# VHH binders against o26223, part 38

Target 1, 191 residues: o26223
Amino acid sequence: MKLLWTSQHIKVTVHIDGKVSKMDVLEAIKTRRSIRKYQDREVPEELIDKILDAAMCGPSAVDERPWHFIVVRNREMLEKIPEVHPYGAMVKDAPVAIIVCCDSSLEKIPGFWVQDCSIASQNILLAAHSLGLGAVWTGVYPLEDRVEGIRRLFSIPEHVIPFSVIPLGYPAENPGTRDLFDPDRIHLEKW

## First folded at step 19 (VHH)

Design XC2
Fold by OpenDDE, look of step 19:
Structure XC2 (fold): chain B 191 residues (1-191), chain A 124 residues (1-124)
Amino acid sequence: as target 1 above (191 residues)
Amino acid sequence: QVQLQESGGGLVQPGGSLRLSCAASGFKFSRYWMSWVRQAPGEGREWVSSISWKGTYTYYADSVKGRFTIARDNVKNTLYLLMDSLKSDDTAVYYCAKHIYTSKPRTFDEFDYWGQGTQVTVSS
């Protein structure tokens, strides 16, 4: 849906002071945390575009790229998401959320879409973090009630499966970093 | 039902000040961005100012920047516009408007509810 820019442009000079902090990929991965508190600050469209670009750069099974993204900025809709997604309470406090979906008609090999959409979701989180935003992965699939709830709320066709809801915003918390390295999870050559 | 009611308009001399209020009801006021929009006689609508739902971030048109201050009281469900150093060109009907989106407005279609407006006249 091409957002038809109707002709009455409010010339809002958005001072994008957004110093795109250059974060290397390892830093992004290691320092990323789930962020559930957000500022009442707008997320620029340019950042969302970059995040979505990153989301689409992940590998997929036989390059099926089954993912679709619903960008939600409607405040009323953001407020409704927690009604169908009880663990998505923070979504109502975010300025924007991305719903990652799978179009099953694009699936070439059954079942791999979960991996594909997971990669896309993770890329959203990493990209968001690298851009100075906070985000959290709230799982929708495979919980049927959540899937159906999001489907209904956003009028998602039956062949399209909502996978995750990812609220995004400038962080209003700093949970710190964690060292999650566990050498006991590493096996050399054999189990 | 969503209601927005502006007040505080009137006649003022150039260089004078006014304080507009917008009383909001029928929705969770503290959860929505709000804006002021004005329309001068015979002219189109002009965006004036916007404020985030918590009031932390404010935005202004260049024409009013440094002279106008947008504020809100989420306990009172009231939006304000403090207008200082008023000019003849500020003469307009001023409307408060509710945002659809959690962002600065890009178009007037991004407002779902408007007040009836309050007349501001700046004249010597």
Scores: ipSAE 0.853, ipTM 0.926, lowest interface PAE 0.5, mean pLDDT 92
Fold by OpenDDE, fold request of step 23:
Structure XC2 (fold): chain B 191 residues (1-191), chain A 124 residues (1-124)
Amino acid sequence: as target 1 above (191 residues)
Amino acid sequence: QVQLQESGGGLVQPGGSLRLSCAASGFKFSRYWMSWVRQAPGEGREWVSSISWKGTYTYYADSVKGRFTIARDNVKNTLYLLMDSLKSDDTAVYYCAKHIYTSKPRTFDEFDYWGQGTQVTVSS
């Protein structure tokens, strides 16, 4: 029985105890890890807003800013994402996911949207980490089956291309730090 | 089909205690946040409490904080509300509700399924 309840706003006082620790940019970059286990804790909307703000601050080719973001908190939808994304199993355990998309109609130069959306996706990861959240980049594009699966699931129009699915949550794992510096990948003046 | 069925309501004196239960079926109970909502006679609906899908996080309305405890048994697909130090103002029909989203409820529209409710009457 759908009780037609009038849209009364539930005043939930969210005690955001979270002292947003100021993380240095280099620290955020160096210490960021893919997080695939999450607490059963919601992510406050304020943090998502900050993450999305960061996502939109990246450069884009000729300032085309082709990105769109679908914020998914619907539990049924989160549970369905792994059905079309074989490496997205962790998405169903996250309290929220961001789907990064490209609106091809905003593209000014062909092909750079991949870079633009990549930058946006990375900024999401870094921002999440800096805010004490864990996230992981699950690739959608360029795999056609995943692109079409996500498109159908979220009724994404044909001119919009889903690029990545990024589950977010408070981390329930600590994978540690990695040293990824490789001096052999650095060439001076010539190869 | 999703079903929620409340039980455990009744008549109690002020200062008394009750334990409400909500039996859930037709969905993966352990994957969803759950809430209790109450409605007093002639009054609007009032959010009472919410619990995360694993039960780690609980939230309460100020009116019931310190007196009520929300809990869940995911093996039994059951939601509970332990009500202590009951007051006359706690008199209402109590509903269990299933969350659409993995978050605290902001509006009553964020619930997709409700039980039929159980009557709690606090009267001397």
Scores: ipSAE 0.859, ipTM 0.932, lowest interface PAE 0.5, mean pLDDT 93
Fold by ESMFold2, fold request of step 23:
Structure XC2 (fold): chain B 191 residues (1-191), chain A 124 residues (1-124)
Amino acid sequence: as target 1 above (191 residues)
Amino acid sequence: QVQLQESGGGLVQPGGSLRLSCAASGFKFSRYWMSWVRQAPGEGREWVSSISWKGTYTYYADSVKGRFTIARDNVKNTLYLLMDSLKSDDTAVYYCAKHIYTSKPRTFDEFDYWGQGTQVTVSS
């Protein structure tokens, strides 16, 4: 007997992930770098699920949680993003992109959605890094032409604001470590 | 206009070898995952193999693993299937298929274009 698809490995990695070493959170924060070159390796759906779970763990103003996420794996759509986002050229070379959006109908305190979606976006970057992926935040909001272009491309409704586009994949570059601590930026008790 | 044209099929003895080609045009071939799918007479279609858009990652059905090799030439826009140690069970029409997404296929709906197919017959 032949099967149309070979799927002997249902739930392929659900419990085996416990074999990988947990990355310390401070290490993850200090070693995460913007990655703009990616392997042509598939990013498993389960890793995207873990990343988005982490994104939604962020705090938000008065717990408004205004974020929505569009996961883009369609190659034709990935190729089109740079046409409306000229500084997002690396998106066409990624296997996956996540668009972080604000649903303004969920906003409970005006204007704090920017901080909320920034927190979700940074959590995506850290979670991707901890899972062996590389990512970069490409800015959309507040640049009106980029907002309009992305909204049109993905049929995003008027009350939803595209905030960022985050391409990700297994990294094909290693930009190295850096030490950015600057004690002159620390002020004790007052400015 | 997207076009996929398979060639290289034919009659082969058991244990023999064959190389299939798929010439692609009308799209940016090097940007897409590609697959081979086969269909024996009176049976449904069976996924055979897939390859990532740069050619770095390859995947095979258990029925062909170790015997078949998928490859691509992104300069010539051509997909290949190198078939060794052929068995009668490999007799089928072999199709070249273009992926919509950047991943292994889960269903036939994840292909948007198919070739016309090339017949492979393994018989003594």
Scores: ipSAE 0.650, ipTM 0.867, lowest interface PAE 1.8, mean pLDDT 90
Fold by ESMFold2, fold request of step 23:
Structure XC2 (fold): chain B 191 residues (1-191), chain A 124 residues (1-124)
Amino acid sequence: as target 1 above (191 residues)
Amino acid sequence: QVQLQESGGGLVQPGGSLRLSCAASGFKFSRYWMSWVRQAPGEGREWVSSISWKGTYTYYADSVKGRFTIARDNVKNTLYLLMDSLKSDDTAVYYCAKHIYTSKPRTFDEFDYWGQGTQVTVSS
């Protein structure tokens, strides 16, 4: 009569009031902030699946879709990332990190993979925000020491290039909204 | 060297209470989810309860919900299980277990270290 562990995962239902149940895309873009402090709350696998689905919806040069993603939930591995990625100190405090990678064997136009993986990375940030999570993009490429360190830590093969590390979790901070529109950056018809 | 040492078990009457402790050393205790797992005589292991690394989130098996409370002291590196309203079928060896991942466990393979266990016997 004792309960035994089941293989079924337990769903955590996220209740969001009607004002935030569907976020307008412009609102998401304007209100997303880099979040570097996280709760010790589990991030359900289903939310990660939705985020990665969104990441793969991005356009890519000639539809080459060169991206691969490593999902890191292993606490020991999260603790090790800052040892090879100095800017990534907050990764050890996150419940999850996503490593965005380029598989260079999928490149169809040389050099556009950086734009492709940047688009996927930004989609991860926006999708996380829309799901009530906070995230931050930490740069790996083009810094060779960081690329080599992350590649070694996660056994990434030579033809695969780690591009970014994105820690995420339920936010434990609220940096507030910014007004960054600068009309001096807009040029009509010519420079 | 990771060490998990349980204590506080013993013989108790039905309806009684016990407090189990698990002293942790050799790792950054405050960085890991922790669990209690039990094994009754002649049976498989059963997950009992889990707690997140800061202690904010706690989870319980249906069989113990409302009767057991998991807690942690990240200063003393100690995990606790407060057991109330004990029943005869709570009789088991209780183990403290360290999580590999940042989540509620789904299988026993998600623990990398276990204590030696402490016996809880609820007489009938």
Scores: ipSAE 0.665, ipTM 0.873, lowest interface PAE 1.7, mean pLDDT 90
Fold by OpenDDE, fold request of step 23:
Formats: structure tokens, C-alpha cells, sequence
Structure XC2 (fold): chain B 191 residues (1-191), chain A 124 residues (1-124)
């Protein structure tokens, strides 16, 4: 008996009462922190869409846009990520994670994909923060064990390189702000 | 093996109350969202309620809102449905369902395991 699972859409009217407090860009940059604790609150799809839109708005070398994104909400998969990512323990506690990947076949100039995916990853973090979410960049590339672990776990083709895993959720911590300005790192005209 | 076992169903008069339980085993219960789904005779499945994995967030169908309360005990690996002010239209088999995702269900396909169900009959 093939249970024809007719995809009956459960109309759950998510009252997103969340006043998306729009931060200005400088505020978002200055106040963003890595968040590793999350509420047991779902992240609405609309917010993920906005985050992914932002992720794709960054520049890339010669406009190569080599990035791909895997959105992970499956609890079992989220629980498995720490098994292949030793510093990804917080991923299992997030309601969603985005895996940023590079499709090598889209690369026009070798090596710039790292910059491209970094920009995309940072935009994810900033967008998440501006939307009232917390996130953290967990590095995958260039560590081969992590790259291969994530690749196997998500059946990622060989020409696609996992770059980062970014868990997201409503924050359950407030680490405060940091002043990271260092004038000693600024050189005028010459070193 | 994942197991979900509902209990607490029965015959009740209109206006009465029941408490359903779902005993979960074979998985990390506290890590998953859970839902109640019901099916009345001759009708399709109806989502009733969902609860977040820590129990902080609860969601209800409009048909049961204000009357039903979903709860969970993660120490006992048990899901509950408190049903008050029961109506004849609440007559159904009630199923406990495990979520695949850390979110409210959008479709019935987002459940990977179901209990056998418990019969709730509301009749005078």
C-alpha cells in the first residue's frame, strides 16, 4: 500500500510579530558577535531567504559568484555536523545551519573563491545579526578533515568545496560588544 | 528503534477534559519538536498542536486554540496534550508525531515517526 503522502500544506499562520529592527550597516558591523547559544525557537523561512539574498549580494572576482548554500534544518543532520567538525558543537543546538560552498566549475580566476565565499559568509553573519538572529562562522576550508567530513555527510560533489558552516538562531546569549580598533595596524602611505 | 505510544484516550461528554500522553523511546526525545495530529472518521489528517524541543514554544490549530495545551517532559520522554472543553468535533484518533526539522510543521511529510494513535470520542 503506497501511502500516497499527499503533501497537504499545513497552513501554519506564523504571525511573525517580530519587528525586524533594521540596523544600519555600521551598527550591524560594530555590534555583531559570534553567537553559539540559541533559543529553541524556529527561524522563519522568510528570514533565511533574506539572509541568503544578502549572501549573494557580495562582490566576487570578475563576478564569478561561485557560492552555493546548503540550508540544513534536519535535526539529525545538525546533530551529526559536530562529529566531523570538532569546533562545531553549537551547530547541534541551532535550529538551522547554512553551509557555504564553492563550485569550482564556476571559478574564473583560481584562488579568489576563498575571498568570494568569505564575503558571502560575512554577509550571512551581518544579515542574521541585523534581523535579530545570532550566528557564528565555523571554518571548514582549508582543513581537509573538515572539508571531507562535511562533503561526505552532505554528499557534496568533489568539484564543490565546503567552505563554512554557519549555525543560526535566536540568540540565547549576549556576549556584549568589542572594540577591535587598533591604530597600530594602520600605516599611512608606507609601512 | 523509534517508538511513539499514545495513551489517555477514551469516551468523554461534551465539555469534558482528557489528557493524552505519548511515550517516546529510541531517540533523543529532548532534541526534537513534537506534534499532535488527529484524524476524524472519514476525514483527512488535521494538525492539532506542536511544541519546541525545550517546550518553550507551542503552536495550536485555530480549532483547538484556547482549549488544548501541549506540553512535554523531557526527563520522562513524554509528550502531553491537555484537552479541555471537548466538543463532538474533537472526536478523532490522536497521533503523536516526531518532527524531522527544528520548526513548526508545514506538511505532514515533515514527520518521520508516528504513534499508533489513541481514540478520543466526545459524545453525550
Amino acid sequence: as target 1 above (191 residues)
Amino acid sequence: QVQLQESGGGLVQPGGSLRLSCAASGFKFSRYWMSWVRQAPGEGREWVSSISWKGTYTYYADSVKGRFTIARDNVKNTLYLLMDSLKSDDTAVYYCAKHIYTSKPRTFDEFDYWGQGTQVTVSS
Scores: ipSAE 0.860, ipTM 0.933, lowest interface PAE 0.5, mean pLDDT 93
Fold by OpenDDE, fold request of step 23:
Structure XC2 (fold): chain B 191 residues (1-191), chain A 124 residues (1-124)
Amino acid sequence: as target 1 above (191 residues)
Amino acid sequence: QVQLQESGGGLVQPGGSLRLSCAASGFKFSRYWMSWVRQAPGEGREWVSSISWKGTYTYYADSVKGRFTIARDNVKNTLYLLMDSLKSDDTAVYYCAKHIYTSKPRTFDEFDYWGQGTQVTVSS
């Protein structure tokens, strides 16, 4: 007997003491690190919404905005991602992951979707960091095995290309900051 | 097969204490959030408490806050509910429930498995 439980909303009063620390953009960029260890703490939906909002604010080629986002909180699915993503081991320990995808039908100029989805992915990382979360970019595209693995796992249509998997959570590590400035990579006027 | 089995219910006087247990099997217990839900006679289900998969974070309904404590032993695959200062209004069948998501429950459909429940009766 399938007890048809009517969708009664559980009123969980989430005290989001979320003092969103106003991190300036340069600070966010310079201090962001890949975080691969997470607390067993829930990421509030409000933070995910803010992150996704930021993800959609990046530029895209001729404003094509080809991105789609799959938000994954299902524990079984999170546990399965490492099976198809060899470098995604940390995903199973995250409370949530965002899969960034491209809808190829939205592409206006061939090939620029990679840039568009990269910008979206980076904005996710920066937004997460600015909100006190840790995240890491795990590349899916252009590796065919990973693309197909994620596609099958999440029943992603053929015209939609999974691009990245980004686990998120409250950090359980502090890798410190790095100085990545390299003047040898700067050329003036000519190579 | 996933199994959840509650125990520890019984008859207790007002002001008394009980400890409920939920034995879990058939899944990686330590990887899932767990909750207690209760249902009083003639009433709907009421969320009681939730606990994170490592047990670091706990959540309580206002009706039980300060009186009940949720805990887990991931080595023993067991969920607990310590109930102190019991009241007549705490009389219900208590269920342990497995979370689908790595989050606090929003709806009762976010549980994929339930125990059979254990009866708690608070009566003088």
Scores: ipSAE 0.858, ipTM 0.932, lowest interface PAE 0.5, mean pLDDT 93

Design XC2
Fold by ESMFold2, look of step 19:
Structure XC2 (fold): chain B 191 residues (1-191), chain A 124 residues (1-124)
Amino acid sequence: as target 1 above (191 residues)
Amino acid sequence: QVQLQESGGGLVQPGGSLRLSCAASGFKFSRYWMSWVRQAPGEGREWVSSISWKGTYTYYADSVKGRFTIARDNVKNTLYLLMDSLKSDDTAVYYCAKHIYTSKPRTFDEFDYWGQGTQVTVSS
C-alpha cells in the first residue's frame, strides 16, 4: 500500500536562525579540515542552498561559469557511489553529497574548466565549514574509470564531466587545526 | 524483497500504553530513516514520528509529542513506537514506513515501502 499525495513545495533562501554566518573568512580558511565522519543529522535544504550559492560566487575563466551541481540525498544512491569510486567510501555515511560537474558546452576557453570547478569545489568546502558542517573533496576527474562510473550512476550526459564528489554533514570528528605555513615555499622577485 | 511487518497493536483504555514493533527485512535497515504513519477510520494518513538511521535524531507530530517515543534496534532490524497516555484520537492503523531520503519526510511520496499495519483501538 503506497498512497501518493499531491503536494506543492516552494524553495526559498533563508538565513540560518535568522542570521547570516559570522565566521571570519581567514578563520574559515585556516580551520577547515577534511571531515569524513558525519552525524546522522539532517542537513537542512536551506544550508545546501547557501553552499551552492557560495559555490557559484567563484571566479571563472572569462566568466564562463561552466559548473553544474547534483545534490544527492537518496540513500540508495549514496550507498552505490563507493562501487564506482573506491576512495569515496565515506560518501555512503553522509546524509548528502554534492557532485560538481562541468558542462563543456559552456566552456569558452578550452581546459580552464578544471580551475573553474576547483574554485567552486573549494567554495563548497569553506561555506560548509562556516555553516557548522564538515565536508571532504573526493577526486573524480581526471581518473577516467571514476568519471565514467559516476557518469553512468547519475545518468550524466556525454558533454558533462563529473569533477568531484563532496560528501557533507554535521561533523562526528574533530581532527584539530594545523599550522601549514612554510616560508621556504615563498620566493621574492624570482625563484 | 523489502518487507515491513508491524505488531503489538490492540485494544486499550484511555490513558493506557502500547508498544508497537516493526520487523524489517530485505534491505540494510540501519542505513535508512524510518517513520510511523497512522490512518484513523475514514481519514487520510497522518505522519506520527521519524527516526534517523543511527537513531540519534527523533521527530514527532505535535499531536503525539510527550506521549510517544520512537526507537530502533539496528542489531535486530526492528523499529518501535512506545505509546503512553493513549487517547481516543489515537485509534488508527499504524504503519511502518521506509524513507527514500536522508531527512524528515515532507510528503508521503518520500516513503518507498510500507508495512501492512497494526490496529490500535482506544476505547473506554
Scores: ipSAE 0.645, ipTM 0.871, lowest interface PAE 1.9, mean pLDDT 90

